# Designs tried in a protein design chat: VHH binders against Isthmin-1 (ism1). Part 27

Target 1, 164 residues: Isthmin-1 (ism1), of Danio rerio (Zebrafish) (Brachydanio rerio) (q5ege1r286to449)
Amino acid sequence: LFGVDTDSCERWMNCKSEFLKKYMSKVATDLPSCPCFYPTEVAYSTADVHDANTKRNFRWKDASGPKEKLEIYKPTARYCIRSMLTLESTTLAAQHCCYDDSMKLITRGKGAGTPNLISTEFSADLHYKVDILPWIICKGDWSRYNHARPPNNGQKCAENPQDE
Below, E stands for the ipSAE of ESMFold2; O stands for the ipSAE of OpenDDE; V2 stands for 0.75 times the mean of E and O plus 0.25 times the DockQ between their complexes.

## First folded at step 13 (VHH; framework vhh_brivekimig_d4)

Design n04 (from k11 with D106N; at its last look DockQ between E and O 0.83; V2 from the best seeds 0.81)
Fold by OpenDDE, look of step 13:
Structure n04 (fold): chain B 164 residues (1-164), chain A 122 residues (1-122)
Amino acid sequence: as target 1 above (164 residues)
Amino acid sequence: EVQLVESGGGVVQPGGSLRLSCAASGFTFSSYAMSWVRQAPGKGPEWVSAISESGSYTYYADSVKGRFTISRDNSKNTLYLQMNSLRPEDTALYYCTKDISQFFYNEKFDYSSQGTLVTVSS
């Protein structure tokens, strides 16, 4: 299935796992859509936002702090947020959304957030292994990474320019 | 050296209960999320349940939701799995682990411990 010239990133991208397939399906139904604009209240605490697709309220937390290293992993993003785990969660996943200087959702590109299969609330270690390490393996190639982990735009927010 | 020792397995009838324990050593137990993984005869490993570092968050596979309860005692470096309403399909070798990332990469599960056998049979 894999050619002799296939690098580690391609192997990761093309890896077929029954568990992953099922898990990703659950993640798709479990997570809220990204708000089109950065909810400014998260800067002070958390924000409760109604998600029209799931017809549920979700709580969001700011993810823009120094520990997030946005300058490395999301170099064109100014703000990022993550959805918080709930008692209704069937996975350990968290939605991850990033925004530009105008607080508008980045829908594609190296600054776009992507769903975290493991929420940092559950385990920073596992989050790193499952969500960050593949990015590193792909040497920060967001195009390839996003094929496997596409950014969310469930609210059909305006698309950011292609060059971003 | 990381050591994980599972115990509490045995033979029970359908509808019965068991409580598994996992004694951890060789690492800072309270700094890691812990999981239970099981392998049934002729099947691949299944991620059964997980619990965060502090115990605030838990995860269960659909196959065990409502029947199994994961917990931990960080002061004792011990992980637990309470199994109620056991079914024949729960028959498996049960392992505890601090790393389930292999499931996301379709990598071979590291059976570094002996596991504990649970047999559910009438």
Scores: ipSAE 0.904, ipTM 0.953, lowest interface PAE 0.5, mean pLDDT 94
Fold by ESMFold2, look of step 13:
Structure n04 (fold): chain B 164 residues (1-164), chain A 122 residues (1-122)
Amino acid sequence: as target 1 above (164 residues)
Amino acid sequence: EVQLVESGGGVVQPGGSLRLSCAASGFTFSSYAMSWVRQAPGKGPEWVSAISESGSYTYYADSVKGRFTISRDNSKNTLYLQMNSLRPEDTALYYCTKDISQFFYNEKFDYSSQGTLVTVSS
């Protein structure tokens, strides 16, 4: 009598695929943590940033251009970055980090970046289906989306925004 | 109409090799990332490997990394999987697909093709 799925967002949030669980666990261990401040070098080119937790350098690219549609998908973010795939990548994922006007990492809320499970470098189409479509299905409800795809704060950056 | 036809399966001894092919038609093959998926009897589907449109990026499941090689020939609309050092646990029905996104939503995978059977046994 109960358990009939009446909300596509709820179905997406509650997916218990064993594949997805293992894939996301691998993503969490392999992706860099978001820098606490926007690396300004990325505004002009790519930036190499050392990740203390993995003890590796990662290359980052600006993700703030018009095609990102930040006013829709990350409405309080001014800048975003995305980590780049390498030959050593063990998933197709990319870290995604967003920053406010003061260039501070947004750690929660509607402007926070969330990991892309499929990098745009691999396939824009699959990225859309895996990372964007669920946000649309959830009608832009950032709290539900972030519950399923938590923003990264592995560097323990200052909480931002503090009051949400 | 999208059509994918797998071939190259068969029976092989442990340690042997096979090359699978997937012939594509009904869509612009070179515009899509492609994947191999396998399903052993009584098991759930497994994403084995993927390759980007141009072939610049690849993905391999840990279970096959270092043993399998995915490739594509966009001039022939054909996807390949070279399978080396085969093990009994590689026994499965192998499928190609242009839509791996299903794995990110549920456990069940709706195949659009017949697949090709690989059996690894003594």
Scores: ipSAE 0.709, ipTM 0.870, lowest interface PAE 1.0, mean pLDDT 88
ESMFold2 (binder alone), look of step 13: mean pLDDT 82; pTM 0.821

Design n05 (from k11 with D106E E107P; at its last look DockQ between E and O 0.86; V2 from the best seeds 0.81)
Fold by OpenDDE, look of step 13:
Structure n05 (fold): chain B 164 residues (1-164), chain A 122 residues (1-122)
Amino acid sequence: as target 1 above (164 residues)
Amino acid sequence: EVQLVESGGGVVQPGGSLRLSCAASGFTFSSYAMSWVRQAPGKGPEWVSAISESGSYTYYADSVKGRFTISRDNSKNTLYLQMNSLRPEDTALYYCTKDISQFFYEPKFDYSSQGTLVTVSS
């Protein structure tokens, strides 16, 4: 459908790896949905949030610190959070959610969080290679990146404007 | 230069056990998550298990959950894989690696080490 791959980004996007397909399927069932609003408790410690879709409680951690370089990777986001790994996790993935100045979920655009296939809790190095490097390879083209890694809106939160 | 040397492979009957070891050198072992990858005859590589830098988090493929246990000793720069209740389908060449990122964008694996052969047969 996409024709001949012309660059590394296209190759990444069009990956037909059986492993990736299965892994992504597991990620979809393993991860919690993004809260519609930034859980302010994470600013001080962690937040436990019940996920209605999985009927499980998940712990969230703030991901807004300088190390996250939001000004580069999520330029329209003010806050971000990641779900923490659990004993029930079947993957090494973490949900990643980002929020605007009003602490509302960004559901689309360059500021929207996307699932991390490798949690930073497991390995910062592998997280970079698997989750960040593809973004760089795609030259920060969030549209192409999000095609392969769609932002989560499992709670059907209000969508942000398309111009964001 | 990064060096990884696998050992502990052999021939066992179904239901048997083996313990694999991986001796690492040429890099700061404790700073990297480590993984086991295997390749069976006529099949592509399979990501079997992984363990975080400190050992706090582990990952297992569905095919080995409940049977295999990954561990590490950072003081010895060594990675381990305890394999119990072995099955014929576990027959493969087993590799250790500090980078499994290729699994996420292509069905390739960097076979920079020799691996250790595990054969499960009656």
Scores: ipSAE 0.903, ipTM 0.953, lowest interface PAE 0.5, mean pLDDT 94
Fold by ESMFold2, look of step 13:
Structure n05 (fold): chain B 164 residues (1-164), chain A 122 residues (1-122)
Amino acid sequence: as target 1 above (164 residues)
Amino acid sequence: EVQLVESGGGVVQPGGSLRLSCAASGFTFSSYAMSWVRQAPGKGPEWVSAISESGSYTYYADSVKGRFTISRDNSKNTLYLQMNSLRPEDTALYYCTKDISQFFYEPKFDYSSQGTLVTVSS
């Protein structure tokens, strides 16, 4: 029996495709943990940061500029970064991390970064369709979006309060 | 108006090779990441491989990594898939696409072309 779908956000949150499950598992293994503090060198170029979990170095790029539209998508974040794709990457994903005015990682809430399943380096169009459109479908409800795409805190950085 | 035409499929024994081509028209080919998708009889679609606009980044499903190589020639508006060490489980209808995003929403895929059939049997 097939029921009528009236909440596209719930349908997206509950997608059970074998492909997506396997891809998400690889993303969890492939991506670095977010640094607990904004690496200030990204303001001028890219930053090379060692990731303790994977024992690999990852290169990060600033993601705070006007094209990111932080006032819409991450309204409490002052800075964000994205990990860059490498030849060793097993997915097309990019880690996405956002920071407050004190340059501390936002671990949950409206301003927390969430992994991009498709890096903008690979395709901005596919990134929009895979990572941004679901946020729009969920009407900017960060709680539901974060349930499906949890913000990374693999480094166990100091946590935010329950609403931010 | 967007047109994608696959070719190069056929019947081959296990361990053999085939090269698939996808001729693109009706859009600016060099501005889009491209993918190969396959569908075996009685199964859902599978994302096989992808390549970025410039060819600088690639993706392969685990089932084909090391055996298949994706490439593109932007001057000819053509996408390729070199398939080596073919196995019976590679038997499928192969499609190219400029929009793989459906795989991240649902298990079905809206085919915009006829595809090219690859049969691997002994």
Scores: ipSAE 0.672, ipTM 0.852, lowest interface PAE 1.2, mean pLDDT 87
ESMFold2 (binder alone), look of step 13: mean pLDDT 79; pTM 0.807

Design n06 (from k11 with E107L; at its last look DockQ between E and O 0.74; V2 from the best seeds 0.00; counts 0 for: grease 24.4 > 24.2)
Fold by OpenDDE, look of step 13:
Structure n06 (fold): chain B 164 residues (1-164), chain A 122 residues (1-122)
Amino acid sequence: as target 1 above (164 residues)
Amino acid sequence: EVQLVESGGGVVQPGGSLRLSCAASGFTFSSYAMSWVRQAPGKGPEWVSAISESGSYTYYADSVKGRFTISRDNSKNTLYLQMNSLRPEDTALYYCTKDISQFFYDLKFDYSSQGTLVTVSS
């Protein structure tokens, strides 16, 4: 399935795991769309936001703290948020959204958030192994990473310039 | 050295119940999310259930939702799986693990433990 000269990143990208396919499908239906603007309420606590696509309310938490190491993983992002797990969740995934200095959603580029297949609420260790390690394997190549993990723009927010 | 020892397997009739246990040692049990994985004859491994470090969050495969309950006792370094309304298709060798990341990479599951056999038959 994998070429002999294919690097580890390519192997990851071309993974044909049936489990992963099914899981990703569930993730796509379970997760809320990213708000177009940073919900400032999360700076103090959490924010409840209605998601029009799923017709459900989701709670969001700020993910901009030092532990997130945005300077490394999302160098053009100023703010990030994650959706919180709910009782209705069929996966352990969390939506991850990042925003620029103007608190506008980054829809593309190295600063764009991508769905976490394992929420940090569930396990920081597994989140690292499943969501962060592939980024490292791809040597921070956001283009290749985002091919496998596309940023969410379910609310059709304005797109950021391509140079970001 | 990390050690995981599963127990509680056996033979039951359809509709029956079993409770599996997993005794953990060699690592800080309370610092890791734990999972149950099973492998049925002639099939690949299946991620059955998972529980967060504190037990606040749980995950179940569609095939076992409503029938299985995962729990843990961090003071005893023990993971549990209560299995109710068992079906023939639940027949498998059951393993506990602190790492299910292999499922996301399409890698072979690390069967580092012996597992416990569950057989559901009339």
Scores: ipSAE 0.909, ipTM 0.957, lowest interface PAE 0.5, mean pLDDT 95
Fold by ESMFold2, look of step 13:
Structure n06 (fold): chain B 164 residues (1-164), chain A 122 residues (1-122)
Amino acid sequence: as target 1 above (164 residues)
Amino acid sequence: EVQLVESGGGVVQPGGSLRLSCAASGFTFSSYAMSWVRQAPGKGPEWVSAISESGSYTYYADSVKGRFTISRDNSKNTLYLQMNSLRPEDTALYYCTKDISQFFYDLKFDYSSQGTLVTVSS
């Protein structure tokens, strides 16, 4: 519950609960880095991709369907993927990566993917409340949202878009 | 009206076991991920465990992992928490909830029931 006179987006960005701080730290360590190019196999099945940073293999699935509403939430993205939960996951999070028409990772800006703290595989309802509702609270201000949920570029993919 | 009724708490020695139950009504239980939350004396609420709607995915706080097991029976609208190897720091009121999102905001946790008390002491 946010008050009418409070900047709700600013309050969300500045949430400093000890739980959230620890959870976010585990998410940053647990999740794979985004592949630099869209793995086209995900259009029909999942893709198994080795993650150099964690030295683990992760499965990815397409996240580009109409229910994703990319035209609203990631307007310059053509394709997106999410990492799949495993039995060995230490959080309920999923990595989220978005790609332009050339299938190159969008590393910043309004089309960049941002980690989901609650995977849609666990609960679509909780995902909405934890990952989508803050974007709505911030009135679609991707720069503020991305500041709190930084797009992943752990593989140091080429900056995209290259001009800001 | 959403109603969640916890039971199965009690007094137990360290190393003991308890099984908590949560009876749900007033909503479609099988459509929601469910969680256990506990509040120890003088402490804030702690999210201890969660289970997806089908039961395929679970989450455990580090403080309870390996000792507690969450499960659900959607045919009986009931959530369970098996607590083994209990420790004095597990002493708390235990609550079930269908909405854990409050932990991801700086919001006060909404307690809608009495919970069930677990006391672990020698």
Scores: ipSAE 0.734, ipTM 0.882, lowest interface PAE 0.9, mean pLDDT 89
ESMFold2 (binder alone), look of step 13: mean pLDDT 80; pTM 0.807

Design n07 (from k11 with D106S; at its last look DockQ between E and O 0.82; V2 from the best seeds 0.82)
Fold by ESMFold2, look of step 13:
Structure n07 (fold): chain B 164 residues (1-164), chain A 122 residues (1-122)
Amino acid sequence: as target 1 above (164 residues)
Amino acid sequence: EVQLVESGGGVVQPGGSLRLSCAASGFTFSSYAMSWVRQAPGKGPEWVSAISESGSYTYYADSVKGRFTISRDNSKNTLYLQMNSLRPEDTALYYCTKDISQFFYSEKFDYSSQGTLVTVSS
């Protein structure tokens, strides 16, 4: 624990290695946009949802269970989903989308989903180290975290929450 | 104590092939995604390839996609990298690792092994 930099969150936010820049650029083009409404079929199976921007169908699975700890990581979210990896993926990333009680996409704020740079399907351990630990290092400051990992709204869903 | 031992490096002509091995001990190999990282002289580390715990998912850097194939044998605690159509630019010290997360927030990489040298030259 010795040698922990009190600027650790800022250093993480500002890390712009050549690898990370290229990887995140691929993530932006490889991943589907979040559906504007929670696809209720995922509550009991995976769902195939058309992505208008890429003109492809993507499979999604529920990410709302107790192991997700939404009350900690995505407060105000009631439901979340993740996109599933395909053989055609050029990254190990998964799109992550969260929804309010009315099943509408949360597009900003503390409950908004943020893309996972490492899918839980590939490795839960690496997902934790790459996607979760930075949130913890930033002391749960969702505004700083979301700045580095912007919530997806590529489908231009209605802003949610509307208030401040 | 975690141990990773790479082997299979050597000198090869451009267009040649090599197969690297990584023998793992001191941890439950089948519980970890594994990666290959290479470092050329005077250059920073490069994430070459990765494979999930079961082998169901793989990742390849653009520089090696289509030429290299990662695989694992969980019954033998061994990770492999089949390297085909080798180029001078593939010359590097190759390492295996069970933790690639460093690449996502650091330009440094802390190697836990000696690596195996691959030299591609005429």
Scores: ipSAE 0.726, ipTM 0.878, lowest interface PAE 1.0, mean pLDDT 88
Fold by OpenDDE, look of step 13:
Structure n07 (fold): chain B 164 residues (1-164), chain A 122 residues (1-122)
Amino acid sequence: as target 1 above (164 residues)
Amino acid sequence: EVQLVESGGGVVQPGGSLRLSCAASGFTFSSYAMSWVRQAPGKGPEWVSAISESGSYTYYADSVKGRFTISRDNSKNTLYLQMNSLRPEDTALYYCTKDISQFFYSEKFDYSSQGTLVTVSS
């Protein structure tokens, strides 16, 4: 898998880390599903949303500010949100969801949010290294990145067109 | 130059306690989340615990939850690990680090310090 012709992105994608496998499994069960629509109350504070899959309430915060650089990392997204860490969290992960101009969830494509394995609440530095740097290594190839980090659509929201 | 110096290791019986310390220098300690990593004989590295810059958030591996407590004193540039109810399987060389990102893309860990040895045996 790590041939001489394999680029850094491929190496990242094909890395067989037992820790990562176990961590990703926990992330899948620990994180809330993305709301189908942008919870507008996050624009002013935070939003508490019930997650039907886990039967728990989660708090969300807006992630659309200039520091997020959506024009670079999520060029087709207008809004993004992240779930906040809780005392029940077994990982340091945060769900990341992005939405179009109509405040509808982007389920695929370059504008789709993906789970952050390290929440920005815990460490911006580690978040960058673990979640953002791989995107950069893959030269912004969202299809390859999303193969390793699939966007969440746990609520089975309407899918956006394939051309996005 | 970044320097991390672990201390507090030793030999204890099962059920015993130890407190590890990590003295940090060469970087702005309060600007980084810190972690403890351990390497047991014949096993790969394990991410044991982590703490955010301010200490507001902590993380523990399942294997140590309820027994270990991570803390930090930013005024002293020091990271701590209180280990209670120690078990033989906790025997390992313990390292502190400001970067655990390698766990997410490798099974190898680049240790930048000597670590401190914890031995739990009857």
Scores: ipSAE 0.905, ipTM 0.954, lowest interface PAE 0.5, mean pLDDT 94
ESMFold2 (binder alone), look of step 13: mean pLDDT 81; pTM 0.818

## First folded at step 14 (VHH; framework vhh_brivekimig_d4)

Design p01 (from n02 with Y111R; at its last look DockQ between E and O 0.82; V2 from the best seeds 0.80)
Fold by ESMFold2, look of step 14:
Structure p01 (fold): chain B 164 residues (1-164), chain A 122 residues (1-122)
Amino acid sequence: as target 1 above (164 residues)
Amino acid sequence: EVQLVESGGGVVQPGGSLRLSCAASGFTFSSYTMSWVRQAPGKGPEWVSAISESGSYTYYADSVKGRFTISRDNSKNTLYLQMNSLRPEDTALYYCTKDISQFFYDEKFDRSSQGTLVTVSS
């Protein structure tokens, strides 16, 4: 009631679920690193992009359409992509990468993509509950959200934006 | 009201097989991803497997991958779990759920069904 803790974002950030810790560890090793530049082929179909860290190719699809609501969830991003699920995946996750007007990976800040723990290919509803709802609970505070779900820069792309 | 009724559990020897069923009512079954969860004696719940609405995508915990197969029949509102090569560590209460999102938050998971008991022992 009136004694209920009012900082639900802090509770989410500090989640102690052993399942979640193990799942996120698998996500970190299962997902490809974000390409440093937007692969323009995804604007027309999907793109196979080599992942230097794992030395494997992964398939990506565009995630920039109006249903993504980038103006709300990734302000400053012009383009985004998601990695596609494979039957070899050990998780249901999808890598999510966002790019500025110059098609360079946004590595931090409010426009940076963050891994989806649940791919929209598996379930849009579960993706919403697991990946979007926490952003809403945190009232759109990208800084807190990104601390819990860090943007991927495994390829060590140039920091973008540089000034913050 | 939402109702999930599990069946098919029992006692089986190591190496044996069982097929679990989960009959769903009170909601549009074909619009939900479905999962199997198990809880071994004295332990917390474990997400075993999941299947997308159409059945196109599946998920398996490492502990059961290659031995268990999840499936669904949307015309019968029924979820299945085929369990092969059963081991004593698979002994647990098995139940189904239409919402697995709780596993991605604090360790509170509210079971909404009775479940079906699987015992694997010599």
Scores: ipSAE 0.696, ipTM 0.865, lowest interface PAE 1.1, mean pLDDT 88
Fold by OpenDDE, look of step 14:
Structure p01 (fold): chain B 164 residues (1-164), chain A 122 residues (1-122)
Amino acid sequence: as target 1 above (164 residues)
Amino acid sequence: EVQLVESGGGVVQPGGSLRLSCAASGFTFSSYTMSWVRQAPGKGPEWVSAISESGSYTYYADSVKGRFTISRDNSKNTLYLQMNSLRPEDTALYYCTKDISQFFYDEKFDRSSQGTLVTVSS
């Protein structure tokens, strides 16, 4: 299916799975947009935020803990959050958003959050296999990874950083 | 050795119901998400449904939402699929699996188990 000279990362990026294509299309409509600023309420519990694009309320939880290994996977991010699964969810996906020290959304670059096709609420193992392993396969090349998994900026937040 | 044994398939008329079971052994069942995958004649495998380790979260393909219900009994190492309002297009060989990641990588579905055949016809 793939050329003999194509590396594993390129094969992942160019995956022609019909399921994946359809699933990602659903993910695009299923997930909330990233808030432009870190909802500080998540530091204490969870935050309920209305998403104007989907016209639904979503609950967010902090994803900045040590197990997230932000220093490896999202360098330059200070905070990250994930949307929680809802009864209305049509996928197992979770929006993933990351923020800088000023609690502003990172919209691009190596620190930007990217949609998780599998929420950790459903399965940490499957999340690893589907969302984290590709990053490893691409040897931490965030540019290629983000090309396949574009960071969300559905609320048209200011570009951050500006030089990326 | 990991073993998954599906049962409960059969022939049913449109609108009928079936309940599939999957007996698991050779691994810690309660530590794995479980899924049902089906393959119809002449078609590729389809991810039908999934359930988290504790059963708190479930997933359904659009084609079966509202008609199928996935459940599990960790004390019995058993996965279930209640299928109601069956349609001819539900005709397929049904497999249970603890690994669904291949769907995200365009890899071939591992059909190491025998599956159970569901035939919906008038």
Scores: ipSAE 0.897, ipTM 0.946, lowest interface PAE 0.5, mean pLDDT 95
ESMFold2 (binder alone), look of step 14: mean pLDDT 83; pTM 0.831

Design p02 (from n02 with Y111V; at its last look DockQ between E and O 0.83; V2 from the best seeds 0.78)
Fold by OpenDDE, look of step 14:
Structure p02 (fold): chain B 164 residues (1-164), chain A 122 residues (1-122)
Amino acid sequence: as target 1 above (164 residues)
Amino acid sequence: EVQLVESGGGVVQPGGSLRLSCAASGFTFSSYTMSWVRQAPGKGPEWVSAISESGSYTYYADSVKGRFTISRDNSKNTLYLQMNSLRPEDTALYYCTKDISQFFYDEKFDVSSQGTLVTVSS
């Protein structure tokens, strides 16, 4: 329908890596769900939050600093947080959640956080290559990116924004 | 030029142990995460283990958890893999690498070193 040529973004979206498939399956069970509201204690240090789905406690850090370049990658987000690696972690992944000015979880759209397959705690460079570069490859097409990396709403938070 | 030289491979019986080493040169070793990758006969490459720059964080494939230990000595530009309780399925050519990103794409693992052969057989 669109021709025989496939752009790099489509190739990424349709990646057939067996490792990636298995890894993402593990990530789905390894990561905590996003809190419905921004845990304000992360502004001072870290926040410990119990995750009902995994029945484990996770520590969260603020991810809203200049290095995160939210104005580029999450233009509608005011705050973002990232889960920290634990001894129980089976992957190097980190949950990434973003919130609006009212500190409510953004569940969809260009401002929604998406799971990081590589935590910045492990490697900023690998995180860039695995999590950020695909966004660039897709030329900032958040719709295609989020299709491949769905935002988490494991706590069944209210849809936000309501119209996307 | 980046050089990675693996050593320590050999033939061991099931249940045995080996310690692999990887001597790195041509780049700032301490600034890179390092990984072990193995390729068994007739199989694709497998990401075995990884270690962060400082060594604070490690990763292990499920197949080797509890049996293998990755470590590094940045003062010696050397990566290690302690392999205990070896199994026949651990038989493979083992490589060290500073780039693991290919596993997350449809790209073939780029082997730039000779690797070290581990054979586990009774």
Scores: ipSAE 0.892, ipTM 0.943, lowest interface PAE 0.5, mean pLDDT 95
Fold by ESMFold2, look of step 14:
Structure p02 (fold): chain B 164 residues (1-164), chain A 122 residues (1-122)
Amino acid sequence: as target 1 above (164 residues)
Amino acid sequence: EVQLVESGGGVVQPGGSLRLSCAASGFTFSSYTMSWVRQAPGKGPEWVSAISESGSYTYYADSVKGRFTISRDNSKNTLYLQMNSLRPEDTALYYCTKDISQFFYDEKFDVSSQGTLVTVSS
């Protein structure tokens, strides 16, 4: 049933390098949870938000500009944010959170944010190669992509959209 | 064509220091993130450290954080790794790369440079 030699998405989904496993484990535990509502301060500056789970403060910046191409990569999202790297960061990753027109966190589906393994602050080019190319290789299949990079809802925000 | 030449390896006792260099040619060095990767005998490759194009951001594996310092000189097209407080576990072939993205795509990580050998013994 799955014997297609040309399915590059499936090869990406099944990558099991020891480095990647360890890196993703650190990413999952060290990144902040997404705020349940878009912090409107990021439209003008950065926002400093306390993360109860890690007991740390994180700075967030807007990730909604034209270079983000949300109409392609996050088509139901109106706003997105990324966490900023700090001196305390142990990975190059950034939490990525996306919000609907009502400024509510999108927790599932094609508009949901997914952790970036490489922050754009470190390198836009490496971010593209590590975080965007897999999306393209998987033909924009958000379900497969999100399986490998689950959207964060560590704060247990209301499910959005309702009724998958 | 693209060429990366590592140097500065050698034999050192535990607690010692070495400074590795990577001379780059054949590409616009300042436009690329650069990484150090090491491969110990009988182990797979390990992403040791990385540095952004301008040098503003760095990454270190947990095993080397606080002991190793990555830097770059874009005017000399050279990448560096200062290695302090060396341990026997740091024994490996060290090489630099401009394309670490393969680490995130598949289990194989192919390198074409010779690297520089670091041996921490005695």
Scores: ipSAE 0.634, ipTM 0.840, lowest interface PAE 1.5, mean pLDDT 86
ESMFold2 (binder alone), look of step 14: mean pLDDT 81; pTM 0.809

